# Designs tried in a protein design chat: VHH binders against p49116. Part 55

Target 1, 238 residues: p49116
Amino acid sequence: EGPLLSDTHVTFKLTMPSPMPEYLNVHYICESASRLLFLSMHWARSIPAFQALGQDCNTSLVRACWNELFTLGLAQCAQVMSLSTILAAIVNHLQNSIQEDKLSGDRIKQVMEHIWKLQEFCNSMAKLDIDGYEYAYLKAIVLFSPDHPGLTSTSQIEKFQEKAQMELQDYVQKTYSEDTYRLARILVRLPALRLMSSNITEELFFTGLIGNVSIDSIIPYILKMETAEYNGQITGAS

## First folded at step 27 (VHH)

Design rg27
Fold by OpenDDE, fold request of step 28:
Parts: C-alpha cells; sequence; structure tokens
Structure rg27 (fold): chain B 238 residues (1-238), chain A 120 residues (1-120)
C-alpha cells in the first residue's frame, strides 16, 4: 500500500474569470465559486483511494463534505480570489436585499455570522501559514470522514482518513521539526469547518437556483465531467 | 435578444412518448450548458435534466432517470428531450433554460414552455 497522496495532489491552482470587473457582480462571484467547486471535487477525484470507493460512495462522500472542501479551498485560494473583496461584495449585495426588506432580521444575522466565520477561518489559516502539502492532507482528512450519516464503506473511509492524518504528521515532523505543536495547531482548526452551514454557503456563492436544483444535485454532474471538457468551456475553446 | 422557444408538447397516454425541442437564438448556444425544467399544476418548478455545453456530460433527476434522454445539436442551436414511458405525474409545463456559469446550478433565461399532458 502506497501513500494516500502524492506530489500531484499538492498542486491546487485556481483560474479566476477574466477580466475582473471594477465592481464585483453576482456573475463574477458565482463563476469564481463554480470554478473553485469544480477544482475541489476534481482534486478529490484524482485520489486513487477515492476512486477505489466506487461512484456511489464517492458521490455520497462529496455530498457530505463539499462545503468543508470548498471552505478549505477558499482559504487556500484566498489571495488569488481576493476573497476579502468578494465577501465585501456579497455583503453589499445583501445590503440591497435588506433595504428592500427581503430578509428577516434573523436571517441577516445568520448570513453575516457565516461570512464572519468564513473570513476568520481563512485569516486563521493564513496566520498559520499553511503550505500546499498541509492543505492537501487537511482536505484528505475532511474528505475521508467516516462520521457522516448514510455512508457506506465507513471502515475503509476511516482507514484512508487515518493514513491522511499519519502522512500529515510525518510531513509536519520532518518539515517543521522545531515546531513540535504545529500539527496540533493545524488540526484544531478543523472543527471550525463543521460549524459552517452548507446552505448558507450555497446561498452566498451559488445564488439564484432554479427549481429544485442544488449543489447536492449537481455534484454527480461535476464528478462525471471530464476536466478537458470543463476547461474547454471556461477557456472559450470550441 | 436571447430567445428560447420550446415545442413538441401535447397530450399522450401513459406509457407513451414525446420529444421536446428547444430552439435557441440570440446567443452562442454552444457555450452554455442547458437544462430542462418542468412545473406541474400547483407545484413549484422541478429540474429535470442538464447537458453540458458540448453534450459530453448529462444528468437526470431521479424521477425521470432511465426514461428521459437529454441531447443537443449545436449546429442547429437546438436542445432536445426524449421522453419515454410517460406517466401521469410527468404532466407539466416544460421549458428549457440556459446556464451562464461553468457549474449549471442557475438558469438565467426561461421562456413560456410547452405543455405535456399524460392522461388516460
Amino acid sequence: as target 1 above (238 residues)
Amino acid sequence: EVQLVESGGGVVQPGGSLRLSCAASGFTFSKYAMSWVRQAPGKGPEWVSVISWRGGTTLYADSVKGRFTISRDNSKNTLYLQMNSLRPEDTALYYCTRHPYSIPFKGDYSSQGTLVTVSS
């Protein structure tokens, strides 16, 4: 049995829509989020252990953790995304809705708290100066979480999670040998991801759904799509 | 001006088949994922199926999986929905929608639709 992750899983490059508008509009935000979501899910798909679980289990697993993966992606890509600016734009758009009395006070509070949590999480990760390897392992730990309801092959998932944790530990020990508590500091950030509402994340970044369409419903589509087909779309290749 | 015009609806008996068409104009059809959505009387809109910009990827709602087939002809700027083994619960107004983003979670345009009635 080889390692869970390889160096190929460390690379996580997000390509933003271009050009960046002077004022970030809903379209820019939604497309940016779309690309990050795709990148995150296809990253998962590229892991042999993930593939070994089968399509049904894979879909269920991603459905369970997509918000956490997405959030880690936000943190990792915060600079290239200008995440603070995006979040500010989202807040501005919300203000318009508030002025139009479209949201309840409670809902406004929930959304604002969520935005705050997102920002805080990303700031905390930046402060820790998390590197690409650490992000990859953290994503794997999040991905291979056996404690979600309705999952099959939970024993195997748990084994994969343990491997991810061990590999992270080994990496941190060899790379940051003088910082004996770095691993603990990093892992302590994971609970924050479980406090994030997938529903609110979806509303913030993927607004304007038609019918009963949801990120949950679209996940199989994303996992099925070939990377080449996706890239062809975003680059304008016919 | 962006236009989507649905056709092919009608009255059919249970177990019957229909083929819907959606003619697109006013935009580069081949750059967009497309979906079919339906709305039954007294119910909200329900997503039915989605197809990627070049047709390489499709997805169906569980309620229609195995019975419906989504396809497209980019040379004709047309989206299709082949509906087989129709059921009374498939009765609805069917309309196509364009997806402006690389992930097809939102449609940005819809038309009047075409009515499908499945009745004995």
Scores: ipSAE 0.819, ipTM 0.910, lowest interface PAE 0.6, mean pLDDT 93
Fold by ESMFold2, last read:
Structure rg27 (fold): chain B 238 residues (1-238), chain A 120 residues (1-120)
Amino acid sequence: as target 1 above (238 residues)
Amino acid sequence: EVQLVESGGGVVQPGGSLRLSCAASGFTFSKYAMSWVRQAPGKGPEWVSVISWRGGTTLYADSVKGRFTISRDNSKNTLYLQMNSLRPEDTALYYCTRHPYSIPFKGDYSSQGTLVTVSS
């Protein structure tokens, strides 16, 4: 009973690493991405419907969709992160690697195509002027996806997704009453998220994974960490 | 200069226990998450366990859950790994690593390692 999301789930404030470097570097990019991933996972954890599914289901659900949530976060925070500058720097690095013959042409083509799709997605969301409420509902639709393999409680997950869809529809209709097709324009952007490769996202934003580590293997660590402990780490206080 | 130095490795029979330590210097130890990583002969590195900067959050690889315990003492700048119920497949070079980012996916400094051999 009650709405799936409340106003507290709309706030999505990313705190960038300080101090900002004069020139972009791998450390700044990876720490910025780390903070976005943590914010995205803890946003999901804060939802009562998500909490109701239980800890094993929570981990499985986030493992299945972390890249889609991360990509929505990139779009939402693109200006504060200076994402266009980050992606341009990565493209220059990759182009120099081609000229120095350091990477295979097929891999570089895959990565470049992924970057172009990411830029296109972020630009399309910005052109639609997607607001914070709309982002929150889109993230909920992505989070409560019942069609990922290996999930339990899929009927309950599907009911939560349908509720997120209904609440998005109601919000758009009420807030953007003169734009009859806004909901449809927003929803047709979602399939692009399924085209985003988690492997390439790791290569771009989480470089140098230890041995057999992947982002999905550390998801339980992120979900278990208390917000106060995390905030103490990134501020250096206490 | 960042330094990480392990001790506590050795030869032990199956079912035995060992306790590894990793002494840190040259940085503020209490501000960093830390991991143990192992490398068996002829294999690549395998992450074993991670502990958050103040010890409030831990995670273990499935292969060691219930047998290994990671801990830290920030007053002594020391990371620990208690290894119980050791098996021959735990034989590896064990080293500690520091995590530079708020999410522990990458290590920036690693120790040289201490050999653990589980053999009858």
Scores: ipSAE 0.774, ipTM 0.905, lowest interface PAE 1.0, mean pLDDT 90
Fold by ESMFold2, fold request of step 28:
Structure rg27 (fold): chain B 238 residues (1-238), chain A 120 residues (1-120)
Amino acid sequence: as target 1 above (238 residues)
Amino acid sequence: EVQLVESGGGVVQPGGSLRLSCAASGFTFSKYAMSWVRQAPGKGPEWVSVISWRGGTTLYADSVKGRFTISRDNSKNTLYLQMNSLRPEDTALYYCTRHPYSIPFKGDYSSQGTLVTVSS
């Protein structure tokens, strides 16, 4: 039937908490990340093909790919979020945690490596000048991945992924007709998303260095919440 | 000063019911998502349920679905947990938690807890 995505699925506008504090803090970082996560999951929810798979499959897909969607969102919104400033603040906080003996040296190495991988990924996407249409199709490709364990409707999910790949190819060939290998250069960035640790992403963006966080557990809540209710919360916080 | 004070705990027989309350003060209650958490003797905390700021969205742990109902009355600054068809496994210290972020992945303030004991 029709295209997998429409122009409404290309729009991806992140609303940052206001006002930006003079001193960046954990609360601002965590709320900014929360807004990106909500936007990413509700972007997925808005896709007719995703809706057609049913609620249990929706939850399973998002649980499997939320870190990849979130990482693509970080890259897409890096300037709006001032991501480089956020990561610098996190690095500074990690140095303080070393001085207070809150983290093992091995854990610090893992977290710093993850930060460098994230920075490298975001820089590579910026160097390729990935546009909003390309981001939307890349997000659809990672969302409709049929190889996650425990999924139902795997053949239909595979069909949707192939459709996203076809639509990305058509878009790139039409829009960047003089750059014959652009699609290949974009697609070779996808493996980097698989190297991102969801547990470290939670530690960086959804909690301090101490505390257990499971985005996996609250995904059904996020998918059930209506956009109007969410928007009322973030604008009516006082 | 943020305060969360719970009540309604006690001893009930299996199959019985209890209603827990959590009274909030020192903050604008109606702007925050809230959760109930329980901790059985000798075990770690177990999340029970969450409710959105205006009550439009709820989520329950699988262990309590269909038996427990979370609700809130923003005019009274009070969070509730209606517990029906209680089982011995529901025996725990129950406390409420406030969520400071727009997604309820972590709480910032918790009540002291009220004991619920389910035994014959």
Scores: ipSAE 0.713, ipTM 0.883, lowest interface PAE 1.2, mean pLDDT 88
Fold by ESMFold2, fold request of step 28:
Structure rg27 (fold): chain B 238 residues (1-238), chain A 120 residues (1-120)
Amino acid sequence: as target 1 above (238 residues)
Amino acid sequence: EVQLVESGGGVVQPGGSLRLSCAASGFTFSKYAMSWVRQAPGKGPEWVSVISWRGGTTLYADSVKGRFTISRDNSKNTLYLQMNSLRPEDTALYYCTRHPYSIPFKGDYSSQGTLVTVSS
């Protein structure tokens, strides 16, 4: 009955590991990605419509869309994260791995194509000057996707997605009244998110999974963790 | 030097209980999330459970949920796994792992492991 999102859902402040090392390393990249993932999932958790679907549905939704949500987060936080520098470092590492004959040519081609698609997506969002409200609604549209296999409550999820779409349209029309085609230009970018591979994202940003633990497996841990407990870990336990 | 030393493994009948311990040294134990991982013969590693740095958040694999309890005592720098209602499929080498990142997707140090055998 009320708006799907409030102003509190527009705030998306990523806190980077401090200090930034003189030379990027795997630890800095993985911790930066970890913080973005936590922020993205806790953003989703904070939405009343998401909370209303129940814990099992919450987990299922996030499992289905976490890579798209993470990719939107990368685009939104690209400057704060120095994403272009991170991706350049990963490309250099991959080229060194070719020189040492450690990876197959097909895998390297797939990874390089994914990096290029990610760079193109982030550049296109920057050129469109997507604002924080628009990002919040785009993330909501991605989160409440009813067409993922294995979901329950599909009718309710579809209603929430339609509401996110309506609120985005109302926002764009009000805020960018002189730009008749802005909504269409924004929405044309969404299909690119479905082309992003969660397996490659894990390999790029979340290296070294142990046992049967994957991003999929730790989603319930992330969703359960209180923000205060997480912040205490990040700022150093007192 | 980071060290993780586990103990408490052994042979037990189905339905029995064991308690594993993992003693930590060489780092500030209370700043790290910790996990138990097991590896059954002929299979790859299987994550069992994770506990947050202060113990406020835990998660269990579905195969052990309700039977195993992870805990920690930060004053003793020790991680625990209480294993109840043990089944033959719980037979594995069990080891503990430290998580260096704020999200526990990867361990950086692991113990050597203690064998748990559940058989008649």
Scores: ipSAE 0.679, ipTM 0.874, lowest interface PAE 1.4, mean pLDDT 88
Fold by OpenDDE, last read:
Structure rg27 (fold): chain B 238 residues (1-238), chain A 120 residues (1-120)
Amino acid sequence: as target 1 above (238 residues)
Amino acid sequence: EVQLVESGGGVVQPGGSLRLSCAASGFTFSKYAMSWVRQAPGKGPEWVSVISWRGGTTLYADSVKGRFTISRDNSKNTLYLQMNSLRPEDTALYYCTRHPYSIPFKGDYSSQGTLVTVSS
């Protein structure tokens, strides 16, 4: 069998809404997050191994790991997104909307801690100077995680994850031969992703969803949508 | 002036069918994803279905999946909702909303709504 990932899977270019407003409103934040989410999901579906699992399994996988993929995307695109500015804006919006009747003190603490964890994770990844290949393989490892409940084809998923891990190992050994423990240093960052709440991430970045719509509920919609269709609406919006 | 005007609501018996229409004017309809949303008395708004700007991608709430069909005719600037196998719990004010982007965030403009009542 050929490699799990190719050079085409290394490219991960996020285009931010333009122009950037002086004041980052909720709309700007949500749109930026949406673009990243689409990019992440469409990246996943561009992997032949992912396609081979079938639509139902694909949807289940993405539902299980979208928060982790999104977070890795935040880290990878932190500079382009001005993530620190976005997070600061989110905090400001939260402070302005904090009412005793809406949010308990404990909930506020949880949300603030989540924001802190996001920032720290992204900072840690930046300090490690993770390159595009490493991000691609890390995303693949996260995507093809067989340990989520309710998955079908777990043996195949595990096989793909192993392949991703092997390819990452080979890449790191080849590219960073002088750093014997780089692989381990990178992989130990993954547990931090599992500590993050998808619900809180959704509340922070996707607060504008209509009605009772959730990220989980729209994942099939995102996965079915053609990239050109999504981009076409973005460019056509006036 | 942006306008969204619904039609097709009414009273129907359980198991019956209705077709809702939403006529758009005052903006480029074909550049917007569209959703149907409903609100039952005493309840918050419930998202029903979304369709992409080209009409190539649709999504339904689990509560209506297999019974409702969303469609659009961009040449007529009209959004449709075919509702089959209606149930009493489908009783609500139905309105259409436009989305400036593909993900169904709160619409930047919504119609006034048409009442659908399912009762024996």
Scores: ipSAE 0.758, ipTM 0.878, lowest interface PAE 0.7, mean pLDDT 93

Design rg27
Fold by OpenDDE, fold request of step 28:
Structure rg27 (fold): chain B 238 residues (1-238), chain A 120 residues (1-120)
Amino acid sequence: as target 1 above (238 residues)
Amino acid sequence: EVQLVESGGGVVQPGGSLRLSCAASGFTFSKYAMSWVRQAPGKGPEWVSVISWRGGTTLYADSVKGRFTISRDNSKNTLYLQMNSLRPEDTALYYCTRHPYSIPFKGDYSSQGTLVTVSS
């Protein structure tokens, strides 16, 4: 049994649509989000332990944690994405819906709070100056969570999560030996991910989905698609 | 100009089969993922199936899984939907749409669609 993650899993480079428009419309937001989603899920797919769980379990696992993975991805890619600008644009688009009385007061509050939580989470991660290795391990911990109902191979999932945690601990001890409490500071951020609604995230970043299509429903499609196939399309269609 | 033209619809009995076609023109067909979407009277649009731009990856709605098959011929700029074991609930206007980013977002083109009626 080798390590859960290798150096190849540390690389997490998001390519944004180019050029960035002066006005960030819904299409730009959706495309950007889609790219991040694919990157996140294909990252998961690149982990041998993940592959070992089998297709059905893999799909279930990603369905359970895609929002958390996506959020960690937002934090990690916040700078390259100009996340604050994207969120501001989302708020602006939301204002249009508000003016049209399409949302209840309670729903507006929920959505605005969600945006706030996203921004705060990303800011907190930036303040901690989380590096690529730490992000990789955090994503692995989130991915291999046995906490979700209906999962098969729970024992294996738990084992993989433990490995991720151990490797993170070893990395932090080695790299940040003078910061005794860094590991704890990092791990204590994870609960914030569980407070975020996948439905609201979907509404904000994936508004253009057809009809009853959800991220949940297309996860198998994303996981089956070759990375080269996806990348080939986005470059060819621009 | 971008055009998507659906054909192959008609009236069939339950358990019957139809093959729909979507002819694409005015854009590079092979660079777009494609979906079939249907809309029944009085209902919103329902996504049916998606196929990647190369045709190597497909996904189906649960309602049609095992009965419908999506395929494409990029050399002919044509998308297909083989519909077997048709049911009355499959009655709808079927139309195809293109996706520049693989995920089935709302298309940027409105087509006429082809009507499928399943009735005894």
Scores: ipSAE 0.836, ipTM 0.916, lowest interface PAE 0.6, mean pLDDT 94
Fold by ESMFold2, look of step 27:
Structure rg27 (fold): chain B 238 residues (1-238), chain A 120 residues (1-120)
Amino acid sequence: as target 1 above (238 residues)
Amino acid sequence: EVQLVESGGGVVQPGGSLRLSCAASGFTFSKYAMSWVRQAPGKGPEWVSVISWRGGTTLYADSVKGRFTISRDNSKNTLYLQMNSLRPEDTALYYCTRHPYSIPFKGDYSSQGTLVTVSS
């Protein structure tokens, strides 16, 4: 039986490209986001319950929820990433595109609404002072969501989600025993994640100019890659 | 100064084999993931395969899985694609791409391409 998550799943250390440039550029933003995506998917891979579902189910789960996991990661790492600075730079770029008539007004409004929703989500999580254990359980609840279309093994996935919910409840009750409504306040934040568009997230954080290959198509590559190989690439060490 | 030069294309019979090479210069080849992409007449670009910077991780499009093998030799700054059991639908211009990001889904530099034709 045992717990769904262990203390090793609470650690979520994002390593940023260094140094942060004087002026943010698309390369820095995309590399920063790519590191968060890799960390999020390898976090999911590290969970024994996830491993037990098998490779095809793993790929399907991550394809269904990667944007939600990524958004939770943005909120958790907002300070180390300087996320507010990144979003401000993106907004300034979009406003310049309106003045120069480079993009349709409807598309730009969709993207600006998405940025606003992302900022409000991250602010609400910061105001609640969500801790690392709470983030880990929220990510597990999002990961083991049985109601995405096309999933198999939904009964087992549902059991893992219920386990994550139970462990979160136990943690909050023990750690925040004097705050009766903390669990409810945390859980009411989750519906906002389903409103985030994966297509707009790709446009905001994963555009390098050329396009055409999606996050969806590279998920098996990310899930297969050894952590040591990835770490060697980002540090420049062999 | 960044250069990617491919070779090894040509005409082969169905069921035949070809080996493509992509020679890199002007950058530190061993720090980049690499891909092969193809473009058939009348179709858009189709990603074929990717290999990590040390060659430890690969991924193939479903259309080529089991028939194509991507590899690299970092001491020679060269990327390879071994293509076996070729079919007429593999006919395309094949080019290699370099990936600037930790997650190799977009390329920042591409070669000009080498033509592969599978027909009698």
Scores: ipSAE 0.582, ipTM 0.819, lowest interface PAE 1.7, mean pLDDT 87
Fold by OpenDDE, look of step 27:
Structure rg27 (fold): chain B 238 residues (1-238), chain A 120 residues (1-120)
Amino acid sequence: as target 1 above (238 residues)
Amino acid sequence: EVQLVESGGGVVQPGGSLRLSCAASGFTFSKYAMSWVRQAPGKGPEWVSVISWRGGTTLYADSVKGRFTISRDNSKNTLYLQMNSLRPEDTALYYCTRHPYSIPFKGDYSSQGTLVTVSS
């Protein structure tokens, strides 16, 4: 069988909403996050191995790992997104909520810690100077995680994950031959993703969802939508 | 001026059907994803269904999946909701909302709503 990923999967270009508002409002943050989410999920959808799992399994898989994919996307697109500014804005919005006494002290702590973890993770990835190939493989490793509950075809998922790992290893060995421990340094960052709450991530970046809509509930919608359709709307709305 | 005007609400018996319409004006309808949202008395808004700007992609709340069908006619600037197998719990004020982007965020404009009452 051919490689899990091709060069087409290495490209991960996020287009930010334009124009950038003077004040980063919730809408801008949510839209930015949404674009990243779409990009991440459509990236996954573009992988033949992912398609081979079938729609139900695909949906379940993305539901299980969307937060991790999203977080890796944040790290990868941190500069383009001005992530630090976005996070600062989120904190500011949170401060308003605090002042209005809408949040408990414990909840505030949890949210702030989550923001800190996100920032630290992204900083750590930046320090490692992770390249596009490495990100692609890391995302694949995260995507094809067989250890999530309720998944079908776990054996196949595991095989794909192994393939991703092997390809990453080969790439790192070839590209960074002088850095013997680079692979290890990269892989040891993955556990940090599991420490991050999807619920809190959703609350921070997707507060504008209508009613009882959740990321979990809209994942099928995102996965079904044609990329051209999504892009067309973005262009039309801007 | 942006306007969304819904119609088609009324009183039906359980198991009955209704078709709601939402007529849009004052903006380019075909550039917006659209949703139906409902609000039952004493409850918060519940998202019902969303349709993409081209109409190629739809999503439904679990509570209405298999019973409701969202559609649109961009040539008529109209959004539709076919409601079949109606239940008492479907009783609510139904309104349509536009989304400037594909993800169903809180709409930037919503209709006033049409009342749907399902009762024996």
Scores: ipSAE 0.552, ipTM 0.793, lowest interface PAE 1.3, mean pLDDT 92
Fold by OpenDDE, fold request of step 28:
Structure rg27 (fold): chain B 238 residues (1-238), chain A 120 residues (1-120)
Amino acid sequence: as target 1 above (238 residues)
Amino acid sequence: EVQLVESGGGVVQPGGSLRLSCAASGFTFSKYAMSWVRQAPGKGPEWVSVISWRGGTTLYADSVKGRFTISRDNSKNTLYLQMNSLRPEDTALYYCTRHPYSIPFKGDYSSQGTLVTVSS
């Protein structure tokens, strides 16, 4: 079998809504997050190994790891997104909710801690100067995780994860030969992703979903949608 | 200027069928994903289904999956909801909403809706 990832999987270009408003409203934040979510999921969909797992398995897999993928995407696209500004805006919006007594003190603390964790994670990734290849492999490792309950084809998933890890190792060894411990430094960042709540992430970035719609519920929709179809709409909305 | 007008509601017996329509005007219909939302008496709004701007991708709430079919005719600026095997719990005010983006966020327009009553 060939490599898990190719050079085509390294490119990860997020297009932000334009123009950027002076004031980042909830709509802008949600749209930006949505674009990243689509980009992340369609990236996964572009991997032949992912396709080989079948639609049902793919859906369940993405449901299990979308938050981690999204977070890696935030880190990777932090500059383009002006993530710090977005997070600050989210905090400001949260202040309004606080004033309206919509959130308990404990919940506020949880949300603020989550924001802090997101920022710190992204900062840590920036400090490591993670490149596009490394991000791609990290995303693959996160995507093909057999650790989630209810997955089918776990042996195959595990195989793909191992392949991703091996390819990352080879890449780092080749590209950063003078930094012997770079791989380890990169991999030790992954546990931070598991500490992040998908629910809180959804609350922060995807406020305004209709009714009881969740990211979990729309994942099949996103995975089914053609990239051209998605891109066509965002272009038209600009 | 933006207008969405729902029609096709009525009273049906359990197991019956209805076809709802949503006529759009005042905007470029073909550029928007569209959703059906319903609100039962005493309950909050419930998302029912979404269709992409092209009509090539659809999603349904679990409660209606296999029974309802969302479709659209962009040439007619019309959204449809075919409802089969109707149940009493489907009783609600149904209204359509537009999404400037693919994910079904709360729309920026509120319509009057069409009432569907399923009763024996």
Scores: ipSAE 0.740, ipTM 0.875, lowest interface PAE 0.8, mean pLDDT 93
Fold by OpenDDE, last read:
Structure rg27 (fold): chain B 238 residues (1-238), chain A 120 residues (1-120)
Amino acid sequence: as target 1 above (238 residues)
Amino acid sequence: EVQLVESGGGVVQPGGSLRLSCAASGFTFSKYAMSWVRQAPGKGPEWVSVISWRGGTTLYADSVKGRFTISRDNSKNTLYLQMNSLRPEDTALYYCTRHPYSIPFKGDYSSQGTLVTVSS
C-alpha cells in the first residue's frame, strides 16, 4: 500500500546547541547526543509502517536498534556535529577517568576500540558519499530488523525491512546506474553497526544520566513526547 | 536565586498516601523538565519520575509505576508527586531536580529533600 518511505523521511536535519563552546564539555556532548537521539527516534516514529506496529512493538524495536540508528545518525550528521571534535573531547574526558583509576585496563581498551570503530564507520560512510535517501533507507533497514530477541510482529517487521531494501535497491539503480556494485558496498557496512556496544555508546555520549537511568529506560519517554514539546524546550534553553 | 523547596513528607503506614510538592522560584519553571529522585538510607540515589516542561509527557521508574503520579502546575511554579499504596521500601529522602534538557540527566539544581517514612 505505497512506499515505505517518502521524501519527507529523507530530511534529517540536526540542530546543534548554540553557541558552540570553545571547550566541549560533557553537557554539550550530552545535549548534542540527546538531540540526535530524539531526531532519530522521532524520525522512526514518523514512518507509517512503524506506527502500524503499535506502541509496545515500537518501543521494543527502538530499544533493540537505537544504538545502530544513533550511529547512522552520527555518520550522517558528522559534519554539522563536528564529530571528530566531539570524539576528541570524549577521549580527553576519558583520560581524566583513566588518571583517577576509575577504569580497568580492559575497559579502557574496549572504550578506545569503540571510539575507533565509531570513527572508522563514519569515515567509511563519508568515503562512500552516502546521500540522504540512502541513509533513510539504511536506517529503515536497521530499524525494521526482525532478528532481535523478544520482538513481536516479526513477520510484519520482516516485510517492512524487505520493502526498505527493495526501495533502496531501486533508488540506487536509478540514481547510480553506472555504479553496479554501489548497493553491495553500502549494505556491507551494516554489520559494523552490530559490533558496536550500546552500553559503551551510552557511557560516551550520555554520561550523567540520573541514577540507574538508561537510554533503554527513557525510550518510551522520547517516543511519547511530541516533537513540538521537545523543540520548545530546546529553544527555551537557549 | 534558584530555589527548589519540597514539602509534604512525613510518616505514613503501609498502604497510605502522601502528596509531595516542590515549589520553584528564581527561574522560569515552565522551561524545565523536572524529576523526583529519592535516596534511601545506605543506598544511592534512585530516579523516581520525570515530567516534561509542558507536563504532557511523563515517565516512571518500574518500582513506582501504577502507584505514583507526577504532575506540575506551571502557573504555580510547582511540581507534585502523588504517592499511593506506599510501601516500606519507599522510605527515603525525596527531592526534586531541575533538568535543563528534556532528557533526565543529572539536574543542575536540586532541593534539599523531604523525608518520607513508611512504617507500621
Scores: ipSAE 0.757, ipTM 0.880, lowest interface PAE 0.7, mean pLDDT 93

